# VH-VL binders against a6w1c8, part 7

Target 1, 192 residues: a6w1c8
Amino acid sequence: MSLSINAVARTQEGKGASRRLRNEGLVPAVIYGGETAPVSISFKDNELLKAVGTPGFLTGLVEVTVEGKTEQVLVKALQRHPSTGAVMHMDLQRAQADKAITTRVPLSFINAAQSEGVSKQGGRLTVESKLAEVRCLPANLPEVLTVDVIKGQLDQIFHLSDVILPEGVELVSLLKGEDHDQPIARIGKSKR

## First folded at step 1 (VH-VL)

Design n1 (framework fv_benmelstobart)
Fold by ESMFold2-Fast, scan of step 1:
Structure n1 (fold): chain C 192 residues (1-192), chain A 122 residues (1-122), chain B 107 residues (1-107)
Amino acid sequence: as target 1 above (192 residues)
Amino acid sequence: QITLKESGPTLVKPTQTLTLTCTVSGFSLSSYGVHWIRQPPGKALEWLGVIYSGGSTDYNAAFMSRLTITKDNSKNQVVLTMNNMDPVDTATYYCARDEDYYDSSGYYFDYWGQGTLVTVSS
Amino acid sequence: DIQMTQSPSSLSASVGDRVTITCKASQSISSYVAWYQQKPGKAPKLLIYAASSLQSGVPDRFSGSGYGTDFTFTISSLQPEDIATYFCQQSYSTPYTFGQGTKLEIK
């Protein structure tokens, strides 16, 4: 179920070469990081557009295959055309099995309708954050992080510390020296 | 190899017009734009304007009322003219070749001239 | 105009040190950032463009990163010849604007 995309290696470096690639429907990108030298690659723009629209592509691990060699990478930066939103360049960082990665994972709130706050106290769940920034080894990267609001009462605020963390997954905000346990959802009173 | 070189007067009196010439080699002015950027002594770089490969120009609004950039592709020369010089215009003036990111959406400067110091004083 | 705020204004480091300089844009500029090195009496030299792309011929100890409003420039292992003033530039829209510069000195 891993996301994957094919790429071709680029041998000629420089902006003139990148401009020519775009005119041919190719998007330049670079794979960097780890112990291996950076590699310049390109993607077909229609394949990349489809991939970028796939949930998890910009936040999760992606398999990139170049000349038969497959590497796991994270999308660390992408540049879009200011008017069209088309991807013009992409930076891909190699994932190493023994080195932690940082990325954003969707939050899923479960059991809101079954909570006392919603079912018996006239409240409704309002989600304030849909993503959480996590740090973990590549093998431990979850597809989604769950917040169980079953015990929620009216006026209860849920924070990052309420997220159910799998083994080996840490929340970046909670690792900082400052108090960063931010609110992510509330059960507030609904209209009547 | 690619080179750009500024030439012109190094001393200008207040209210006079400055004319600087940038002579390029190793590339064609029909394929690249040339920008003018200045740096007052000990201060940050300040972008003045550009003449693009196609001949159109763009100027920093702070200078556009007194600034003109022209070129002659056959002579490999770009000329900056700035009217009504003031002591605060004392700076090293550079010409630089543009390179854009992919589709002319954003310019950066891959080769620069050595710069010419222009002092404005009476 | 887009304002580029660079920090620190100066720093001292030893040969072999990792040096990091930051640049903040007053609005989102995607990855449209370039970094230049300027030695005394010389013109600026392009090191990095599009936030993280290394200019041809530039040593790989120089790198850049960032997207949106926050950008960093790093020298992984400082060499004596790296002593210079470094500038960021936004290439997103005219007028193109530069940071105020970071003067790097050896301790």
Scores: ipSAE 0.000, ipTM 0.424, lowest interface PAE 17.8, mean pLDDT 83

Design n2 (framework fv_benmelstobart)
Fold by ESMFold2-Fast, scan of step 1:
Structure n2 (fold): chain C 192 residues (1-192), chain A 121 residues (1-121), chain B 107 residues (1-107)
Amino acid sequence: as target 1 above (192 residues)
Amino acid sequence: QITLKESGPTLVKPTQTLTLTCTVSGFSLSSYGVHWIRQPPGKALEWLGVIYSGGSTDYNAAFMSRLTITKDNSKNQVVLTMNNMDPVDTATYYCARGYDFWSGDYGMDVWGQGTLVTVSS
Amino acid sequence: DIQMTQSPSSLSASVGDRVTITCKASQSISSYVAWYQQKPGKAPKLLIYAASSLQSGVPDRFSGSGYGTDFTFTISSLQPEDIATYFCQQSYSTPYTFGQGTKLEIK
């Protein structure tokens, strides 16, 4: 998935400057990281709202074009207005081909209906985590991580260690220790 | 059992080159970055630079003209070379494991014990 | 470079006290702050990362909070083994920079 958005460089920083930008339909943001200094930018709010609503924008690599120069970034933080949900500020971290990134990737559970736990033992798959935090080089970033539950029996619990990992992709939680191998799904008895 | 250990000379004369080796165990240098940090006696920590899993480097601009960090993944070693040493460079030098700069929010989670390098005539 | 201003430089407290240390960044750094504990003659130990996340194996009396420019590190009930120097560190932009440290002593 190829995601891109245009931005304009901004030089004005000060008390109330972000409030003034939002009055003009612009959302302030900062690009940082790599070997270069942070750059203050802004997005048109209508373009940003459309982008934020696109699958993969908040979790994947995004191409940002500023003054004709394009660079790849990850959305690291996004501030929303508490009542309206409108994006008020964004932190974007630069991606470089030889440096690992950390982001959240959707989990896809496949073959639940074909599992013995569901098809023969009256169970149902309950998903407890929809995302997993990964570390990998930008080129290795998957769109989705798969958990194959085909061999699942009734009462089976699936953990982060059950995720099928592509080459070069690590799960951040598992890097912290064995007590971070959290449950992500289970096949339990359905209520009747 | 994850460990990092610094080794090299403990005494360096002014104008000489310092070479320190960080030997790692329990993890792969292909998967983690390694930072070099120093601490003069009784003072704060000072970040020198990092070598990332892919082999690229970032240096503190104050040292960039005389600092080089390299590694050999097959030997489990990271090497810091600093030219033109001065008495003000006297410090305990540490290597530490970190995630690449995109995961800087995870801090430097395992540190070597440090090696004191004294620069004097 | 981003300057991290840490306060206080030293602090004396009694066992069981709530201890608070603060760190201010010269510019907004989101949540990219870590806190380290250093005992005399030892390497620093990571306690808190991403401003508020507790490192695995670290006692839950340690906590962190903050966002943007103002960050706080707290020990909810001081123990004798907590006597050390504490440092904050930003990882928002290179060069990564540390606060000057807070030396914590028992009264």
Scores: ipSAE 0.000, ipTM 0.478, lowest interface PAE 13.6, mean pLDDT 83

Design n3 (framework fv_benmelstobart)
Fold by ESMFold2-Fast, scan of step 1:
Structure n3 (fold): chain C 192 residues (1-192), chain A 121 residues (1-121), chain B 107 residues (1-107)
Amino acid sequence: as target 1 above (192 residues)
Amino acid sequence: QITLKESGPTLVKPTQTLTLTCTVSGFSLSSYGVHWIRQPPGKALEWLGVIYSGGSTDYNAAFMSRLTITKDNSKNQVVLTMNNMDPVDTATYYCARDLEITGTEYYFDYWGQGTLVTVSS
Amino acid sequence: DIQMTQSPSSLSASVGDRVTITCKASQSISSYVAWYQQKPGKAPKLLIYAASSLQSGVPDRFSGSGYGTDFTFTISSLQPEDIATYFCQQSYSTPYTFGQGTKLEIK
């Protein structure tokens, strides 16, 4: 399903204006970046709450429509109310087709139950990292990255280099050097 | 090379307004947010607030009534203004660049050297 | 506000020792934790973010783990330059809060 949300343009950008918007059930946000000037917008708080709860909204590309114009954006900053967790403000960066973006993508570990470590050797998969930071062009951004643990034995440790990468996707940690290949999961003896 | 540097008065009298400037180099304020964090002598770090890349702000509720953070992207400067200073506000004040992950979490990857602000009569 | 409780408040260890510091959040905060090193008179330095991600330029003897409310920071083989105070930080919700710090000394 397409990740999209409607927004309303606004001309008032100060702190007092933002507080007034929130009293009306509107959440202020800014779209910036690329060749076009920044645009101040607002979202209806109930629509934004549903959107934020949708998988991929905070990590992937989102289509924002304001006054009939649709733009692809990435959520770069999000301010929450300290007690309620309700979104109070959002910074949205325009995605440019030729400019790499960085974001965190969920890791999915597949075939654990079918591995010898789990099925034959009394082990269980313990996940140490649920997300990986990626760098890629917007068009190449995956919804999930997979780690295939089918060949896992008892006491096996899986690292970032074990992640199956689509074409055009890089792991930021591995770009920093080969010694940044961090453990992400292991098959260890079951806790009893 | 990424750098941040705090500047402003090191001595403030009670009830006065503190104004600190953070000058950045090696990155654009239109791409990164800047946070203000303080540390009283011998105590833990205390987050004050942030101005995000797009210009929106977020403040610690404990300081919100007397704290303002602004910026000028063209000058590479972020300004913190805190009203009604009290001796308990004596601390080293830092500005720091945000390391934003996934649009919902913020860490502080580069810090200024800090400036000690003493509040006394 | 989310409270971050750090343990121990101080410790002494020998060069080559494995050192572990823990941090407990007052509520579940997913993996949204960072660890900082602060040497006397200096600004904090980011070592670990998102509970387990090693910051660029940081030696691989430093590591972090945890999810939910319980987090650990480990130095696998202590070196003299590691003498510092270490702080955890939560990034789950504002205001972002820090632990009270752990002072690490050699001897």
Scores: ipSAE 0.000, ipTM 0.447, lowest interface PAE 15.5, mean pLDDT 83

Design n4 (framework fv_benmelstobart)
Fold by ESMFold2-Fast, scan of step 1:
Structure n4 (fold): chain C 192 residues (1-192), chain A 121 residues (1-121), chain B 107 residues (1-107)
Amino acid sequence: as target 1 above (192 residues)
Amino acid sequence: QITLKESGPTLVKPTQTLTLTCTVSGFSLSSYGVHWIRQPPGKALEWLGVIYSGGSTDYNAAFMSRLTITKDNSKNQVVLTMNNMDPVDTATYYCAHSEYSGYDWGYFDYWGQGTLVTVSS
Amino acid sequence: DIQMTQSPSSLSASVGDRVTITCKASQSISSYVAWYQQKPGKAPKLLIYAASSLQSGVPDRFSGSGYGTDFTFTISSLQPEDIATYFCQQSYSTPYTFGQGTKLEIK
């Protein structure tokens, strides 16, 4: 199923524009990038809340329909209310089939319970990073990146270089050099 | 100017698949979405789903597992397919045009005449 | 899903009367309400959208108002051709949902 959401076009107004939109149950956003000019849009806050709760919406490609026209976009930035966490604004970048995109993808750690470190040595997997920044073409964007910890021993540390990469996907940190191979998880002594 | 017309079988047996076609005139399917709504005899209207101008779809979760909406812009036709029909699916089925009015795009300004589909053995 | 509840379920009035039907949403839907007229054996006809906007070609005796959860539909001076069932619908969020309908009869 493709991730999709409806939006309506809007014009930039004065100081009160965003406040007025929110009073109407609407969240402002901007679509930008590609060869076309940026467009200001708004989402119904109830539809956006449902969409944001859907796995892959904040990390994957999203189909936005504006007055019958659809575009593939990435959520590049999201502004939330400091207290409530409600979405206040979104920046959406157009995806182009032949242009590499940079975004964050969730990390999934598999086989922890089956590892010697956990199953036989009394350890527990502690996740230090839940996301990794990737660079790839839109068609190659994964929904999740996997780290297999099956061979993990007690006190073992897993790094970005332990991530299983699909074809066409690069980790941005590793492109910067060996000293950017950050720890992402460890098997440490469990508490009680 | 805008017209829609439903066509397809009026009688379906339980467990069979229903296929209905909506033929449109007076607007382009590449510019506007088309919705499917049904009404069982004497009951309320039920929204089934939509296919938007760009081809993306949205379905009512109650029907999603057995419902598909497709279209062919060049033929001016939208097709609803619903699997595993049951007597409770007996209803008049409508296709409808939706206008985009700024902040409201979920209302139905023109409807087809409707086609009564009876599901019985 | 958003539930739409109409009141009354049926209504009898005389030609020339002011007729009022109400609709309540189970949650706030701003102004995203449409009203339809349906005559026996016919498809529904859109009368009002965005709570208060009159559809092109619809007589101005029909009007709508409301915001949030409570909405009202009014016929200012009932005509014989207005005998029908009337439905409200929320256009705020999918799945779009309809009220159960109000059957309007002449006394």
Scores: ipSAE 0.000, ipTM 0.489, lowest interface PAE 13.9, mean pLDDT 84

Design n5 (framework fv_benmelstobart)
Fold by ESMFold2-Fast, scan of step 1:
Structure n5 (fold): chain C 192 residues (1-192), chain A 120 residues (1-120), chain B 107 residues (1-107)
Amino acid sequence: as target 1 above (192 residues)
Amino acid sequence: QITLKESGPTLVKPTQTLTLTCTVSGFSLSSYGVHWIRQPPGKALEWLGVIYSGGSTDYNAAFMSRLTITKDNSKNQVVLTMNNMDPVDTATYYCARKGYYGSGKYFDYWGQGTLVTVSS
Amino acid sequence: DIQMTQSPSSLSASVGDRVTITCKASQSISSYVAWYQQKPGKAPKLLIYAASSLQSGVPDRFSGSGYGTDFTFTISSLQPEDIATYFCQQSYSTPYTFGQGTKLEIK
């Protein structure tokens, strides 16, 4: 899922110029990274507010169009006004086709109701982690990671190693070695 | 002390189904995945499949149509079932534990292996 | 499937010698390679994981190195008890595949 937003190139930089932009309803931002020079841009504050409220905008890949050119970026930082919550500045890092990105992806647990632990042994699935941190190339970024609990028994604990990984996707915790295969869910007794 | 031990028939006739059991001690099947690996006499190791701590499975595509791996955590047992055995399936069959090495599937403890001969 | 090509297929060395075995993957596998020792009639024993990490309890004369497609396993000073067949394994993607093995002997 690509999300998109339009931006306008800026020629002026510095605190005074940024304050002037905000007075005109524009939010300054910078696109940096990759093999090309950083570009100073601005967003219309009403468009940015709507975009920031859209699921995936702050965590996934975003398409930014500046003067007819579209680039894929990740939101690396944003600064908000302490009382109003209005976005005052945004840092956007270019996604490169050959460079791995690190982000968090939702976990989806399937077939709990069909498992023996739930259907025959009076258990219920308790989810301990809703997200997993992944490392992959931008083209391989999944929308969701699946955990199949169909063979789960009562008192079964599911770990990161139980996640079904698409080709080219790695779990950051598992790359650290040792005992970093974290519990993510369990089938426990339905009456505590 | 961590141990794994394979058990089952040592002689199977062509077209029959092989069933092997791996009994573990010193660790919980709810916390570790168990892999099945075979080795024909004098040849290289061949990975067959795995059952993960959560009960999900992965199989080598070459065997997927005739291979099933299941487990019973309460009995500390993992079971491999392979249909339609052929003389070429003659091998020592091992079960092995995947240790906690991140995303890498490295086998830190192995059963002693059981030689299965397929012959008429 | 990822092919692991191991060389040499057999090797003769004297006690105290430095022994080197290599594995080449048919595609990049990062550092997802392990090395196992197998003595006749016994199950394989994990010596090295993640290309260069020494397994607990394994003597420090054993070492591994490499990244991507080319991997090396070294015994710095061969001992009589090291006579065995050695196998590399990739764990980058299923099916997990092994090299054909290197038989190490004294001659």
Scores: ipSAE 0.000, ipTM 0.460, lowest interface PAE 14.3, mean pLDDT 84

Design n6 (framework fv_benmelstobart)
Fold by ESMFold2-Fast, scan of step 1:
Structure n6 (fold): chain C 192 residues (1-192), chain A 124 residues (1-124), chain B 107 residues (1-107)
Amino acid sequence: as target 1 above (192 residues)
Amino acid sequence: QITLKESGPTLVKPTQTLTLTCTVSGFSLSSYGVHWIRQPPGKALEWLGVIYSGGSTDYNAAFMSRLTITKDNSKNQVVLTMNNMDPVDTATYYCARESDYVEIYGSGDAFDIWGQGTLVTVSS
Amino acid sequence: DIQMTQSPSSLSASVGDRVTITCKASQSISSYVAWYQQKPGKAPKLLIYAASSLQSGVPDRFSGSGYGTDFTFTISSLQPEDIATYFCQQSYSTPYTFGQGTKLEIK
């Protein structure tokens, strides 16, 4: 289903406010962009931890409800505590139906075990990029982009141009020409 | 049109407090984080800390005991205060804007717009 | 702290040459690497973000690649204006850390 999370509006900004919120088990965040002014919000840490662990939350469209109003947003920045991994701050950008967004989408590599490179030639798939930057309208944003490596032979390199693109989705790097067709995976010699 | 500019003293005596101001134009501090980075002459860049759009801060542990970053959104200013300056703190100090690029985990992504930098010399 | 180690520390190349600089992280940092160009007396300029994405307005002769611990920055055809020091930076975890820099000179 759709990914959603509840938030509470906050009026406190400036020095020390975010530290106090975290001491209370709340994570500060800001919603910005579009025609409306930025809004300072907070999430309950345990609810946010569960949401962040849900596939697509950090890379897809998320519905945030604050004071009964629901908005579609993208996670644009996420600060974590270096030791604990706890989310300390989030920047959320409003999505507008008629404006293209740029974000990173996970890459899924399928059929590696069935490829001749892996199954018959002793190779192993090594993933060099797990994300690709896309441009699309919010309604067209995929949860994942697929790379089918079924035809892979030993020593084959897969590039961004090998990604299967849904209608309305462009890879930002490829919009700049073929010189930006970066390697994303390879089938190389395995360790025994 | 988007700019950041550092201002403050260029000479500081050992044990004194340094105060630098970063004045921004062309974007709102309510929408972007601002970082402080320094570079000793001929050396690599050192990240000092950040103040995020919502007002939360994060500091490099090496400087945390003597470093404070604050801001005033209405004045378009971010202020760095560093106590107990030492000759080894001689460096060019930069403020820089955090980019809008998404992070899956960890901290912010990149610094897309930088101030010109201000050289601060610490000597007697 | 995550250590970023660049190689080489300096290099000389001719106009039109392909130039590569590498950066190694002390632990896996996914794709959270940026590359900066710094000319003498100037602030750093962002060239590459997220290991491989080209910043708007940057010439397409610059590119980046890599994932995990090993990252590469490439200039496909060196131009005179590319004389500068180049730095990698990780944004995977605070404190953000930079490589020691690679000084690029033209022969």
Scores: ipSAE 0.000, ipTM 0.446, lowest interface PAE 13.6, mean pLDDT 82

Design o1 (framework fv_rolinsatamab)
Fold by ESMFold2-Fast, scan of step 1:
Structure o1 (fold): chain C 192 residues (1-192), chain A 122 residues (1-122), chain B 107 residues (1-107)
Amino acid sequence: as target 1 above (192 residues)
Amino acid sequence: EVQLVQSGAEVKKPGSSVKVSCKASGYTFTSYYMHWVRQAPGQGLEWIGEINPSGGSTNYNQKFKDRATLTVDKSTSTAYMELSSLRSEDTAVYYCARDYYGSGSYWYFDLWGQGTLVTVSS
Amino acid sequence: DIQMTQSPSSVSASVGDRVTITCKASQDISNYVAWYQQKPGKSPKLLIYDASNLETGVPSRFSDSGSGTDFTLTISSLQPEDFATYFCQQYDNLPLTFGGGTKVEIK
């Protein structure tokens, strides 16, 4: 894995500890889960801004190094400043090789321009869901899930069941029952 | 003792490559970024790039992107900078420097190697 | 890229003089500037970061001022060991960039 970031361990202090960190250009975060206690850490805000902009950082496995120890984690939650959008806090969950994880993976729609609905019937692909929630072992976590829309006709609706699943990957919504097969995209009549 | 120790001076021919090492000691190598900065004789400082020793991710100055390669060996706490297609303009002292994280700020250098003079001549 | 322009390129001074070095950024960098001292044949040494934060062991005669685009390093009473080249560096954004340097030399 190429996705990595350094962090510094911190102790929980009195009132304003997180506010002080942010004033210093640091973003507080917590690593939790697995068999070891949660660890409070901080990231440099400019380094984190760059990392958050990297494809896969918010959805895939990330290596975090704290005091010389490297752990694989998933970003489970972000708090953003309401006006600036800057990351104010992160929750990071430890990945364990033998334990299934639940996370969101980007959906990629391929072959829209080559479909009859788009190429011959004046349609346009409209994406309604950009992410799908998956359950898998960490080693099986895909970078992206593909939906092939090449057979799509005008007015066709694509659902979660149309996603091409790699071995060992399940869609959480489909595990809940047949009535949870949500629409994710459609080929609709193009507008100006 | 917290220090960065670099390899010795090198004389190279135009068109060749040079690989400079930087061995860290006295701190946790994988917890801080390592940067490379050069200085031509009598000139200012020019940033080449940075590497995260933990995962190997790099950022390069566009001027060096196609010629510089930054790597690390975690087992020996050693960083490397390789520069290819050398020209006379690459004659400079090359420094490794640690990204200062301990004060709560970023991208300034509290710890520098002693420098490695690379001379490119026919 | 953010360009850092230092002036003067050199200054001749005597022990006890006040020396002022200026650094100008091509865009607003807030207070994300560091200052370094470099003696002949040696690596740079960090003096000041995040505006007025003196690095440990740096004498109080060194100070800085400024924010945004205009920054100044001041040596209030020059000592023999202060004859060196000084550099500013912005760390607001990559690529990291340095000023051209100011050589402080004996008059």
Scores: ipSAE 0.000, ipTM 0.430, lowest interface PAE 19.4, mean pLDDT 82

Design o2 (framework fv_rolinsatamab)
Fold by ESMFold2-Fast, scan of step 1:
Structure o2 (fold): chain C 192 residues (1-192), chain A 123 residues (1-123), chain B 107 residues (1-107)
Amino acid sequence: as target 1 above (192 residues)
Amino acid sequence: EVQLVQSGAEVKKPGSSVKVSCKASGYTFTSYYMHWVRQAPGQGLEWIGEINPSGGSTNYNQKFKDRATLTVDKSTSTAYMELSSLRSEDTAVYYCARGEYDFWSGYYPFDYWGQGTLVTVSS
Amino acid sequence: DIQMTQSPSSVSASVGDRVTITCKASQDISNYVAWYQQKPGKSPKLLIYDASNLETGVPSRFSDSGSGTDFTLTISSLQPEDFATYFCQQYDNLPLTFGGGTKVEIK
């Protein structure tokens, strides 16, 4: 179930080269970090568009294959065209099996419709944060973090501490102290 | 053909202002940034600033920020550079030059230049 | 600001000579360097940019090399019309900056 994408090594760098790549339907990217030197690569824009639309691609580990060599990377930065949303450039950081990584993981809120706040009290779940920043080893990186809102009443606020954490996963904000337990969702009065 | 035609030579007194024009033809005026560059006699080239004719946004070299004003008149496809509080050190040939800019690709070199306008500052 | 240091400031050469001009950037500018030719009393003319992209109409005797901080313009066989001043320019970041120029003079 690994997310994967093929890339082609680039022989030229620079703004003129990047412009030409995009005219050919290619998106420039760089793989960096770890023990090996940075590598300039490009993705086919149609393949990248499909990959970016796949759950977990922007937030999880991705296998990138360049000339038969496969590496696990994290998307650290992504530049989009302001009007079209097309990906123009991507920065990818290598993941190392024995080194903790920091990345953002999607939050999934379950049982909202079954909560008394929604079903009986006329409330609606409003999600204030779709992502949480985690620290873990690559092998422990979850595809999603779950928040169970079943006990929610009207005006209930859910915080990072309400997130169900799997083994080996820490929330970066909570490592700074309980006073960094930010709100992530609420059940508020339905505004229709 | 692409042409950038600048106004004629000026002789100015210290403390006065000068306004140089650059009339563009042969291309879509709003598709390229207009840059201004000066060259003192026998010296190198010094970038003054740029203007995006489409929106009128400007960026200046910090050295000229308080004295230079770049403007455009889209109806006549003309760019202007005004330099105030003139000093003898401002004696130079002033050039307009067009350059591509793309938000994702950044700046490009100057493919067309005006013929230059000599501004002499003397008392 | 990115400083462009150009050398030599002048060179005396004969028709047919190979002339090399060097330009050093104070920081990595990848390949975002352009070279201009300026004849006395005339505007600068774009010769070459972005890792050997010759401007339309520029003779093939002009070539450039380099990446990062060190760049070179080469004229493989100097012609009478090539006696001029040459400038490098970085276009990686604002403010845009030029080298001090190299005057190619007839011997």
Scores: ipSAE 0.000, ipTM 0.440, lowest interface PAE 15.8, mean pLDDT 83

